# Ledger of designs, part 2: VH-VL binders against Chaperone protein TorD (torD)

Target 1, 216 residues: Chaperone protein TorD (torD), of Ferrimonas balearica (e1svr5)
Amino acid sequence: MDEQEIREEVALAERRATLYWWFASMLCRELDSDQLNTLCSESGRVLLDALAEEPSLAPGCQKLRRALAGVQVLATPQLELAADYATAFLGDHLGSAPPYASVYVEPGGMMFQHPHQQMVQWLQQWQLAVSFDGNEPADHFAIMLDLMGNLVLKGVDSPEAQSAQSALLAEMLPPMRRWVTQCQRQPGFYAALAELLLAFVSLDQTLIEGEFSLAQ
Below, E stands for the ipSAE of ESMFold2; O stands for the ipSAE of OpenDDE; V2 stands for 0.75 times the mean of E and O plus 0.25 times the DockQ between their complexes.

## First folded at step 1 (VH-VL)

Design di7 (framework fv_disitamab; at its last look DockQ between E and O 0.06; V2 from the best seeds 0.00; counts 0 for: pae E 17.0 > 2, off the site)
Fold by OpenDDE, look of step 2:
Structure di7 (fold): chain C 216 residues (1-216), chain A 121 residues (1-121), chain B 105 residues (1-105)
Amino acid sequence: as target 1 above (216 residues)
Amino acid sequence: EVQLVQSGAEVKKPGATVKISCKVSGYTFTGYYIHWVQQAPGKGLEWMGRINPNSGGTYYNQKFKDKATITADKSTDTAYMELSSLRSEDTAVYFCARGYYDSSGYRFDYWGQGTLVTVSS
Amino acid sequence: DIQMTQSPSSVSASVGDRVTITCKASQGISSWVAWYQQKPGKAPKLLIYAASSLQSGVPSRFSGSGSGTDFTLTISSLQPEDFATYYCQQANSFTFGGGTKVEIK
């Protein structure tokens, strides 16, 4: 690999990691005023425009833009979005979509199942601390995305980190697909966000697998 | 105490297949990658591939991608490496090793005792 | 692919001698370089990781240094049990050096 190729790989990794962390930050808790303002700012628009250049992400980006536009015209956008977060992810109704992988892979929708145990092991293996909540399951999608971001950067110089990315995606995508379906029962910003996230992670898996196949 | 214990020496004919085992103990099997390393007689070490025992995900050295198949059984805490279409050039000692990662870096901190595979007519 | 060129391939030394082994990477690499000791009929043993960190239980006479493309393993005062073959490794790519056999003079 020549120097130019290395630089390109690093740049791509940084971009990927940034996006993973971007999604993670939006799912870990309600958006605060600064986050919402940034998302609705020119920088936020530029980010979504950049993502929309990818054909597989364009529909999701458009949907998210539409959802954001709907939020911005409200009298109290911050509070409404916070309420949407609670309803979507913390609510106790048929349409709620808890953002935990275990809920969607085990019978009965129980928390703290195999995906949680896997994440605990991986986080320990890679010595990554959970910065979420002491009692939060490790298979919260925000935590999984955070781990993925870190692995992406490490993967630039580590084949094992590349393999770890594939393993993590294999654990994350199946429950995420079901989660997104559940999110879609409550249309809005977070449903749109979830759909875009799934599109991004799916795209990323394709890229990783392609590169991995070429490397082997 | 962490231990990696490999299966015994093998003698095979050309064209045959051999499967080597690496049983681990003293730690959580699924918590660490298992690597395989080849050492031909009187030669150096060459990395062959590794497996994530949790997911079964593998990665191979290009040189060995058509030679070696690495698997893991979580129920027995055992990793395996199968070598197919054996040739005289495959005569070597094969090691399994545990990969360890922390903020300081990556390394192979524990090794199996090695398994000699002899391929001869 | 990253190559690790290890030198010398062999060295004759006496007990008490200072021994230095070098590994040169084909390109700039991270400091995640490990060093292993192997005795005949035995598995390699980890000595140094992260270029300069001493593995637990390894005598202090062993030390590692280096960055960029050049890395070194040093035995400050060779002991009888140190006669063996040593290997460097770029840990992230799993690439080993060719080995250095330390023999009795």
Scores: ipSAE 0.013, ipTM 0.525, lowest interface PAE 8.8, mean pLDDT 90
Fold by ESMFold2, look of step 2:
Structure di7 (fold): chain C 216 residues (1-216), chain A 121 residues (1-121), chain B 105 residues (1-105)
Amino acid sequence: as target 1 above (216 residues)
Amino acid sequence: EVQLVQSGAEVKKPGATVKISCKVSGYTFTGYYIHWVQQAPGKGLEWMGRINPNSGGTYYNQKFKDKATITADKSTDTAYMELSSLRSEDTAVYFCARGYYDSSGYRFDYWGQGTLVTVSS
Amino acid sequence: DIQMTQSPSSVSASVGDRVTITCKASQGISSWVAWYQQKPGKAPKLLIYAASSLQSGVPSRFSGSGSGTDFTLTISSLQPEDFATYYCQQANSFTFGGGTKVEIK
């Protein structure tokens, strides 16, 4: 590659990684007041407007904006989002949508299945510290998204990391689709976030497929 | 129970077209790639191409790019491969397989039973 | 594209023998190798993935090893049902090796 192609590839990888890490941060725990303020600020609006330029992401962005507006008119918006997080994610799989891949690949919604074991191996292989507390299964979607961001950056100069992106998406997308469907049973901010996330990850898979097609 | 069920054997004349179906059950169709593999008589396995059933995105082995057209129908959970301008050398068993990949790369964990296509005058 | 060179093309062996099949990649592929067994008239069956991980339901007499460019499938004590053709596959371009037929000596 010449210098211009390298600079453009690095810039694209940085943008992709930033989005994966943004979604990870939005999902790993309920938004605190600082995160909510940032999301409602000009910088948050600019981010959502930029994402909405992509047709496949626009519906999720609009739903997220509506959910934010609805919460902002209440007396304690951050506490309302915390309640939404708990309702969406912290119950069992029958009454909520726990954000762990294992719940959606095994009968009965069980934890600590193949996706967890695979994530433990990948985190070890890529020498990454778990930024989530050590009691969480490694297949929490936020942890998978964080790993993906790292693989995106490493993939600029590592064919192994580039191939690993496809492998992680293949592990993440099937359970994520079922998780997002489950989230829609309880509409709200986090259901909208999950929908937007799925649209983003699906789009990114398409872009990775285009890259491989050009390389072949 | 994951299953991939292919359409039955076909006998075709040179120049004809055949469309092989691969109907899946027991998993979310749009969540996994579908690959197609040729095995000519007395020969080994040869990868032909694959499709992302969610996006419709395809990728082909160069050898087969002018011969095969891979499609998917999300409404029926069915992948298809159409072979055009059939010649006698296209006589083979054609398999569909579910693509599963992770940090170790691709593997085909579930396969269809195969479809024999015979091209004879 | 990455070539997978499988050796030998055939091996003649007796029940109880240890059988070793090799697969060489034209460039490094880490541990991204799968092994398949195919009996006549049947679809291939996945045996090994990630170079050394045994697929569910596969007997423990099958094992895989290797990394980088050199990979090995081993059958520690050949059984009558193991007479088949074996294929390696690399994960980057989906290329299969040429196959190794294991047949009765």
Scores: ipSAE 0.000, ipTM 0.424, lowest interface PAE 17.0, mean pLDDT 84
Fold by ESMFold2-Fast, scan of step 1:
Structure di7 (fold): chain C 216 residues (1-216), chain A 121 residues (1-121), chain B 105 residues (1-105)
Amino acid sequence: as target 1 above (216 residues)
Amino acid sequence: EVQLVQSGAEVKKPGATVKISCKVSGYTFTGYYIHWVQQAPGKGLEWMGRINPNSGGTYYNQKFKDKATITADKSTDTAYMELSSLRSEDTAVYFCARGYYDSSGYRFDYWGQGTLVTVSS
Amino acid sequence: DIQMTQSPSSVSASVGDRVTITCKASQGISSWVAWYQQKPGKAPKLLIYAASSLQSGVPSRFSGSGSGTDFTLTISSLQPEDFATYYCQQANSFTFGGGTKVEIK
């Protein structure tokens, strides 16, 4: 490829990786005050406006903005979001939606199924360590998203990494769709975030599949 | 205080059906899975299945899927486990247990006292 | 299915002894192991979850360790009330180990 095409490919990969890592950072733990303040700042507004230009992402962006506005008028916004995180993902109740792919692959909701085993193999293959709090199952969506970001950047120079992106998306999307449906039972910040995430990942899979079909 | 209280011991003839209850108190019944565990005389623990009391959704150990039926009644905060076509091999103590999960994993944090089912003629 | 192999099946011990019980998973399960104590005629009681986290109210002489496929429950100084059967459990498929009876020497 010529230099301009290479620059455009690198820029796209950097943007895709940044979004995967941004979503990973939003899901791996409770938002701290700095993350919340950044999201509600001018830079956060610019980011969400840019994402909302894409029709498939606009509904998720709108819901996320509405949830943020609702939390910002409370006395302790970050503590409210921490409580929402616990209710949505960490709960000791069945209204929660644990963010693990294995829970949503089989009707029984069992953990440590195929997605976990597959992720352990991929993390070893790509020499990546689990970097999230202690001993999380490897199929936590934040870990899968973090791997995607790494594969997207590696994909600029590696056909193997490009193929791995497609394989990871195929593993991630079906359980993510079920997880998002469960998240939507309790509307709020994390339900909106999950909806936006699913829309982004679905769009990214369409882009990758379209590019591969055109390249062949 | 969280409590799971099971129905009393049962003596049944081969071919009969038995329905064991597990009444909960001290927490929101619909918020937690209820699991059922079998323990044959002098033997270890074997998981049978679980129910989501909020949705009524069930998941079974394949060994028990044609033998056991797990149900829940939200109006009485009670889970049930029914065993059909009883055989002598079904003689066991049956436990209900509450499933607790968080980012640190899954565990059975509260248990019923157990119900002895004896199948004999 | 994930299988849990527990050893030994029984151990004879005296008060004050250090007792170790092991549990081996047929495949890697990270730290998703719980340990239960069962006394004759009673329901099991949760001791440890996530391989090493002590359940509230459980004496500090109980500890758990391990990750991946090999897990250990340790009782640092056995007390009279500790004579019981202990079970490990894989947290996902809810498979129990065969149990270890800790009995008086």
Scores: ipSAE 0.006, ipTM 0.495, lowest interface PAE 12.5, mean pLDDT 84
ESMFold2 (binder alone), look of step 2: mean pLDDT 93; pTM 0.949

Design di8 (framework fv_disitamab)
Fold by ESMFold2-Fast, scan of step 1:
Structure di8 (fold): chain C 216 residues (1-216), chain A 124 residues (1-124), chain B 105 residues (1-105)
Amino acid sequence: as target 1 above (216 residues)
Amino acid sequence: EVQLVQSGAEVKKPGATVKISCKVSGYTFTGYYIHWVQQAPGKGLEWMGRINPNSGGTYYNQKFKDKATITADKSTDTAYMELSSLRSEDTAVYFCARDKGRFLEWPSGAFDIWGQGTLVTVSS
Amino acid sequence: DIQMTQSPSSVSASVGDRVTITCKASQGISSWVAWYQQKPGKAPKLLIYAASSLQSGVPSRFSGSGSGTDFTLTISSLQPEDFATYYCQQANSFTFGGGTKVEIK
């Protein structure tokens, strides 16, 4: 065992977890003015520059930056962004893309399906509470991303948590792909964010799947 | 108005356990990571570990993994750090600190607000 | 682990002097470096984050630069309140440098 290798694995896990939680924070509710200002600040620029160094993430970063620039030239950027959130994620199934996995795994777009039941079981198994209303379906993508962040950190010391990461990604990615396709029907900030998120999660699964294949 | 306030100084005998508190005010406790840092007398800063108060997820410096236990109580907006099997080498000032990177910000990794420090003296 | 090597360990300076402190990482860390000031008996204070970003409320005489493995903190015109110990920190896994004590001549 090499202490530097352990430290590097820990640092990578910390960055992965933080990125999962960053995406979760942007999907769980509309951005307020402070959040928008932070994203448009030096910190936001550094984050997007770092992500864009990865070729598979660069297109998503470019689209997100373009969307941010477009919103910032408007008279009320935060209110426009709030309207974009409502258009993208609230309303009827024809005009919006609700960010719940159950909507995209079952014909008819119904809530509280298998992904909800699976998430309830996993949240209880890992003893995690969520900040969402008790009536909120547990398969909101923000909740799934929050759990993923926790599993990434726990995975440094836990083979069970490592296996759970793979299982959660397998549960999350198929409905996320369909959700992103729906989001793309109405271009804007949240459509760009959803596309970047899918690219990130897909990349993360590819890297984890590679390690899993070598281990087995 | 944003503050981290730590519990008072402790004097312990070798083999004892000590639990230090860090109460936050002026911001949303669950929105920021809390770190713990050790500073031995006349020495520099050494990172011990961190907690996500929202999830309870922890992350430790390997040096402190078997020595320190970090917890958080959302009902009281308080983070804790417990040191077990105390030795004279554990004599130090212990700081809690807020990670500047909000749940929203990936990662500044810088600590923008610090507690005042808690001196733990281990002697027989 | 990623080691952060600060130089010098101490520097003697007069009010009005330009003071430069360097920090070297044992491997590439992009721009994830923070700088702190610590006065005797006090908690550290954040000065710079992301290698070059000035923390709100910190005087503009403090500046940071660098990327990759080599980083610098500069105080353009030292003031009486700046006599303190300064630490760099690698901001991904939180390793601190050994510190630089800025002392009065």
Scores: ipSAE 0.005, ipTM 0.468, lowest interface PAE 10.7, mean pLDDT 82

Design di9 (framework fv_disitamab)
Fold by ESMFold2-Fast, scan of step 1:
Structure di9 (fold): chain C 216 residues (1-216), chain A 121 residues (1-121), chain B 105 residues (1-105)
Amino acid sequence: as target 1 above (216 residues)
Amino acid sequence: EVQLVQSGAEVKKPGATVKISCKVSGYTFTGYYIHWVQQAPGKGLEWMGRINPNSGGTYYNQKFKDKATITADKSTDTAYMELSSLRSEDTAVYFCARERGYSGYDLFDYWGQGTLVTVSS
Amino acid sequence: DIQMTQSPSSVSASVGDRVTITCKASQGISSWVAWYQQKPGKAPKLLIYAASSLQSGVPSRFSGSGSGTDFTLTISSLQPEDFATYYCQQANSFTFGGGTKVEIK
C-alpha cells in the first residue's frame, strides 16, 4: 500500500477499535458517575452526532439520547442507571437478558456453553488478560467486544488477526441478536445501548465481508 | 488429536429400530454440538439434527423429527442417533460431525467415518 | 427455510484447470457459508468457513468468495487429489447444497 492508503487503514482501525472498547466499557458493569458525566458532556454529544450520520446507527443513537435525557431529570441519575443495569442483566432469566453469548445459543439459557470455551481458547491464543474481575464467564459480550477491539488493531498488519475478527463476529452476532430482542422487552437505557451495539457490529461485519469476499 | 468414531454397519428389516454411536476423543465433549447427517446411496448430504452434549438439548430437521432421536452420554463421551420404524428409504450412510461454533458461521470441522444402515427384507 | 441451490451438478476438468462452483441462498445469509470436499467412501472434509476463510491444512489453491445470497468456491489449479464432490452449507439452519461432482475429463 502507499502512504495515504496505510494512513487511512490505520485511522479506520483505530476508530473501529475505539468503538468496540467504548461499548465494552458501558456493558461490563453499571456506569459510574464519571462515565455518565462524560456521556452527557459535549464530547458525548459529538460522539453520538458522529455515529448518527451513519443511517443504520441513527435510530439507536436517537433512542439512547432519549433514554439518557429521561434519567438526567431524576434526582439520582447514576443510581437510576445502576438499577436499570441490574434489572436488564442481573435479574432472573424470565425478567432479564444476561449479556452472555452462551445463554442465547440454544433454548434453556445455559451458562458456560461453547462460546465460553471458545473465548477461553482465543484469549489464551492471543495472550490477552480478561479485563473484568470476578468469576465472570469468558463469553460476556463485553469481553468479546474487548477482544474484537484488540483484533481490529492487530489486523492492520496481520492476516491471522483479520481472520480472527471474522470468526469472533460469527460467534458473537447470532446470540447478540437474540440478546437484543430480549433486552427490548424492557425499554430503557441498556435496551437502547444493546440496539445501537447490534447495529454497529452488524455494520462492521458487512464492511469486513466486503473486504474479505474477493468481490466489491 | 480430535477423533469421532462411529459404530459399525447395520442390516435391519423393515419396522426395526437401529441405534448408532459416535464416540469422541481429543477434546472436551460438552463444549461442542454434535450433528447427524444422512446420505442416501448416490445422493447428497442432508442435515438431520444436533445435540448439545452438556444439556441434552436437541434441534431437529422437521423431516426427521418423528424418525430420529439424538442423545448423548457425558460419562462415555458418546453421542447416539436412534432411527425407529425403519423403511427402505432409510437406507443410507449416517455421519456424526462436530460443530466448531454456535454462531451464523458454524461449521463441521471433524466428522465420523460414517455408518451404513441397510434396510431390506 | 433457507434453500441452497448449487451449480453445476457436475463438471469435467483436467489437471491444471481452474474450477468454479456456485451456491445461491434463497435469502440473505451474510457470510454464513461453509464448503466441504467428499471423496468416494469417505466423510466430508471442511475446506472453507465464513464464506472465505481457509481451514487450517487446506491448500491455498482453494478459495471462497461471496456474501449475501451468492457464493463461489474456486480451485485455481486442479490437482489429481481434487477430483471429488463439493458441497456448500449455510451455517444458520445447516442446509446443504445439492453437490457438485468434479470428474476427470
Scores: ipSAE 0.007, ipTM 0.431, lowest interface PAE 14.2, mean pLDDT 83

Design ix1 (framework fv_ixekizumab)
Fold by ESMFold2-Fast, scan of step 1:
Structure ix1 (fold): chain C 216 residues (1-216), chain A 120 residues (1-120), chain B 112 residues (1-112)
Amino acid sequence: as target 1 above (216 residues)
Amino acid sequence: QVQLVQSGAEVKKPGSSVKVSCKASGYTFTSYYIHWVRQAPGQGLEWMGVINPSGGSTDYNQRFKGRVTITADESTSTAYMELSSLRSEDTAVYYCARDLRFLEWSFDYWGQGTLVTVSS
Amino acid sequence: DIVMTQTPLSLSVTPGQPASISCRSSQSLLHSDGKTYLHWYLQKPGQSPQLLIYEVSNRFSGVPDRFSGSGSGTDFTLKISRVEAEDVGVYYCMQSIQLPYTFGQGTKLEIK
């Protein structure tokens, strides 16, 4: 590969990893005021504009923007989003959608039967530490997304990391699709974010599968 | 075979509470949601609430919030619906029904119903 | 709350003749997952409701071919191609896209 092709590959990996970590940061806890202000700033607008150029991501971006506009009209936007987070992910009701893969494995399914155990094994294999607070189960989607970001960067120099990206996506996407369906039963900021996330991860899987076929 | 078997008919005084049970068999109890639906004599179906037996999370129809409590006991594969501050208009047949988690959202099997009569 | 409206409220059918029941929702029942969460139930006299059709057009196990469901968005139809004596009862549509789940008022089907 020439130097320009190498630079383009590295730049793409950096952008993919940054998006995985961005989604992880949005899901691991309630948005603080700084995160919300950044998302509502010009830099946030530029990010969403760039994502919306991709046709598969445009609907999610539009829904996220509508949810942000709705919250910004309120007297305390950050507190409203904190309430939305609690309702979506922590509430004591069926409409809550806890962001853990183990919640969404199929009753009779074979895929990802022990998400927490599998994630612990993968984190140990790749010598990675969880980078957010709490004694969270390792199958939290934020942890899985954080691992993906690390595997994406490692994939530039490692065929093993490239294979691991494909394996993790194959395990993550089925429960994530069910989680997003559950999130969308209670429309709001986090439902829109979950939809955008699923669209991004699905797109990324098609890109990885295409790249893998070319590499083979 | 899948079965949901409910407790027997009850007669209650106004102001009291009633607790109806729904015992599941023939499937993995924690794999399906359990919903509660009531039907007043000669009237239609009214959704009351639901429980996820895996973890015990619940959701209720706002009309019954503050009066209805749904619980589940995984060790006995039994769901319960308790309705407090009973009035004569709570006279109804109360049904439990199961719903496949995250796939169909439809009530594929129903209990036989429990008639609760509220009279003085 | 999503309001479900059924028409007619009752109908009487000669055995072997067709029957059609309509259900309208106040909002679209199409989910972003591509599924439409509209279901049909039959309650025979003295019995619990039983599932007939789920997600607009899928027959539940054991439901005869004479039952069919169709529709999209906010307008749905349950058809019985040839009504038989065992089909008597009250038919209900239900939406499960949004909490609280809501039912139509019911349509009573009787044999002439």
Scores: ipSAE 0.000, ipTM 0.458, lowest interface PAE 14.5, mean pLDDT 84

Design ix11 (from ix6 with heavy chain D99S R100P G101Y Y102D S103F Y104W G105S P106G F107P; framework fv_ixekizumab)
Fold by ESMFold2-Fast, scan of step 1:
Structure ix11 (fold): chain C 216 residues (1-216), chain A 120 residues (1-120), chain B 112 residues (1-112)
Amino acid sequence: as target 1 above (216 residues)
Amino acid sequence: QVQLVQSGAEVKKPGSSVKVSCKASGGTFSSYAISWVRQAPGQGLEWMGGIIPIFGTADYNQRFKGRVTITADESTSTAYMELSSLRSEDTAVYYCARSPYDFWSGPDYWGQGTLVTVSS
Amino acid sequence: DIVMTQTPLSLSVTPGQPASISCRSSQSLLHSDGKTYLHWYLQKPGQSPQLLIYEVSNRFSGVPDRFSGSGSGTDFTLKISRVEAEDVGVYYCMQSIQLPYTFGQGTKLEIK
């Protein structure tokens, strides 16, 4: 492989990993002022414009922009987003959607047992520590997304990491679809973010599986 | 072999309260949303409310104007529906029903039903 | 609340004949996730309701191939290709896209 092809593969992996970590950073805790300012800045606008050019990502980007515009006209935008986070993920009503894969496994599945154990094993296999609060169960979607970002970068040089990407996506997508469905009961910033995330992860799986099919 | 087993038939006087239980066996109780649906004699099905035990949250059909309370005890895998200020119109079979992981999935398995008769 | 309307309210069929039941919702049951949250239940005499078809066209576990569901948006159909004696009961459509859940008024199927 020539040097230009290697640079293109690395650049693509860096962009994919950055998006996984971007989503993880917004799901692991409520947005801080720096995150909100960045999202509302020129660079955030450019990022959302670029993502919206992809037809499968456009609806999520549109909803996310509407939610941001709605919050920005309020006196304390960051506090409004913190309230939205609590309502979406920590609330005490039927519309709450805790962002843990184990909550959304097939009927009869054990909470925290199977997805949490699987994630613990994968984190140990890849020798990775979690990037946020160590008291979180390992099947938190933010932890799974963080692992994906690491596997994407490792995948440049590792067939094992490429296979692990496919395996993690296969385990993550079914509960994520159910989680997003639950998030949509409460329209707002985090519901829009969850919808955009699902669209991105689904697209990424399609691209990865397409490459494997061509290789065969 | 997931099964929902409800408490037995009740006869109540107008103005009293009734509390019906629904015990889940086989499988993980907390992984499911639990709904309560009633059926008056010769009539159709009416959703009363539901709970997602893992979140501890319940929601209700406003038709009952605050008369219904739904709770769950994960340690005993039992959901409860309490209906207060009973009227003769509340005479019905009350069903509990399980939804896979949220309310949008719709109920898949149903309890056997509990007949509540309200008469003076 | 979403209103669910079923037609017919009752039908009598000879064993082996097909049967068709229609359900109409007052608003679209299509969610932005691409799924349509319409389900069909059967309540046999003296028994609890049982799930037949979920999300328009998916047969629930153990449900015979004779049962099929179709439709989109606001108009849905349940078909039984060859009615058997065990199929007698009341059929209900139900939407779960919005709380409260709402059911059709029911369609009673009887054998001639």
Scores: ipSAE 0.000, ipTM 0.450, lowest interface PAE 14.9, mean pLDDT 82

Design ix2 (from ix1 with heavy chain D99G L100Y R101D L103W E104S W105G S106Y F107L; framework fv_ixekizumab)
Fold by ESMFold2-Fast, scan of step 1:
Structure ix2 (fold): chain C 216 residues (1-216), chain A 120 residues (1-120), chain B 112 residues (1-112)
Amino acid sequence: as target 1 above (216 residues)
Amino acid sequence: QVQLVQSGAEVKKPGSSVKVSCKASGYTFTSYYIHWVRQAPGQGLEWMGVINPSGGSTDYNQRFKGRVTITADESTSTAYMELSSLRSEDTAVYYCARGYDFWSGYLDYWGQGTLVTVSS
Amino acid sequence: DIVMTQTPLSLSVTPGQPASISCRSSQSLLHSDGKTYLHWYLQKPGQSPQLLIYEVSNRFSGVPDRFSGSGSGTDFTLKISRVEAEDVGVYYCMQSIQLPYTFGQGTKLEIK
């Protein structure tokens, strides 16, 4: 059944894109109260349970769930997460882990390196505007994840978009591994989120290489 | 050639402050970190802190509890380490050293050292 | 803080003979990125420290091949295959896996 096969391919692409955009939404700025309430709701539980069925994602889901439970017992969970975000990604100290690919590909941890230039070109090529406000380098991981979601959807009908997915993953994964390692130096919600993200993106690269499918 | 040239020796009274400079040359100043390490006479090396000259972010050894301040001036390619509330135990040679990158942390080039003597 | 312990505290070697210096850390220096953040420095008399070996076994530029580093986890060794007069000084190991960076207490190498 070609028509059914096409529908199944579209459904998988929609699920992959939704996960890329979900991660992007949680990294592009501090979680707001609505996002936190959604993570703590039945739909958030169902999402994490579903992801945990995949063996490679299960450890990350467990760590994220434990971190979330730890924050929820505090008087102001959303403010605690906002502080965790600032410390992890915006801190005025070298123990922070700025979420920009350029920081992790060049000596000295500088911004606006090759990943930024490459992202500027890709965003122009695909004529995409990101829903990420502020004056940020284009190689912010949230921007890269947002582009990936768009390329996944376009990839259903476009060989160019399929090739672009592979190229973006090749550009993103090496600095993301170093970034996650840096995040893990300080345990917390965003360290757990970064670990789960890396596991997901690594799994997705394997899926693109044709080795297996995501868990249902 | 990469060089780090430090300011000259100083003699200070207890309770005063000292500010040591470290002028970098032979590389792009904002591409590398600057660390400060001290050595008391006849003793080992003690890490004090680090600065990223690009943006000025710092981290300090908590042993100095707010007495140390590290700054960098990109226009002159110079890093500074200021130590306040000096005690006789702060008598030491103070070194600046270049950090290759943030995640590796090794110190590849060192300044010549600045002797700070704290005496009454 | 991670504690770095060196042995021996001092070593006297006849020129041309080998020397070995040990460094032990109070916890593993292996990071999840696969790198081990252990480095060796030499401070010659009256001079600034100089980098010899970074990340366990990589010789810094200009360092003679008679210097080699090895080890894993918490146990590390610096070896000099043939000690020369210019190798006299104090050797320090350092960890950079977590802040604050910490040094061993030093090993003084002197010629017999």
Scores: ipSAE 0.005, ipTM 0.471, lowest interface PAE 11.1, mean pLDDT 84

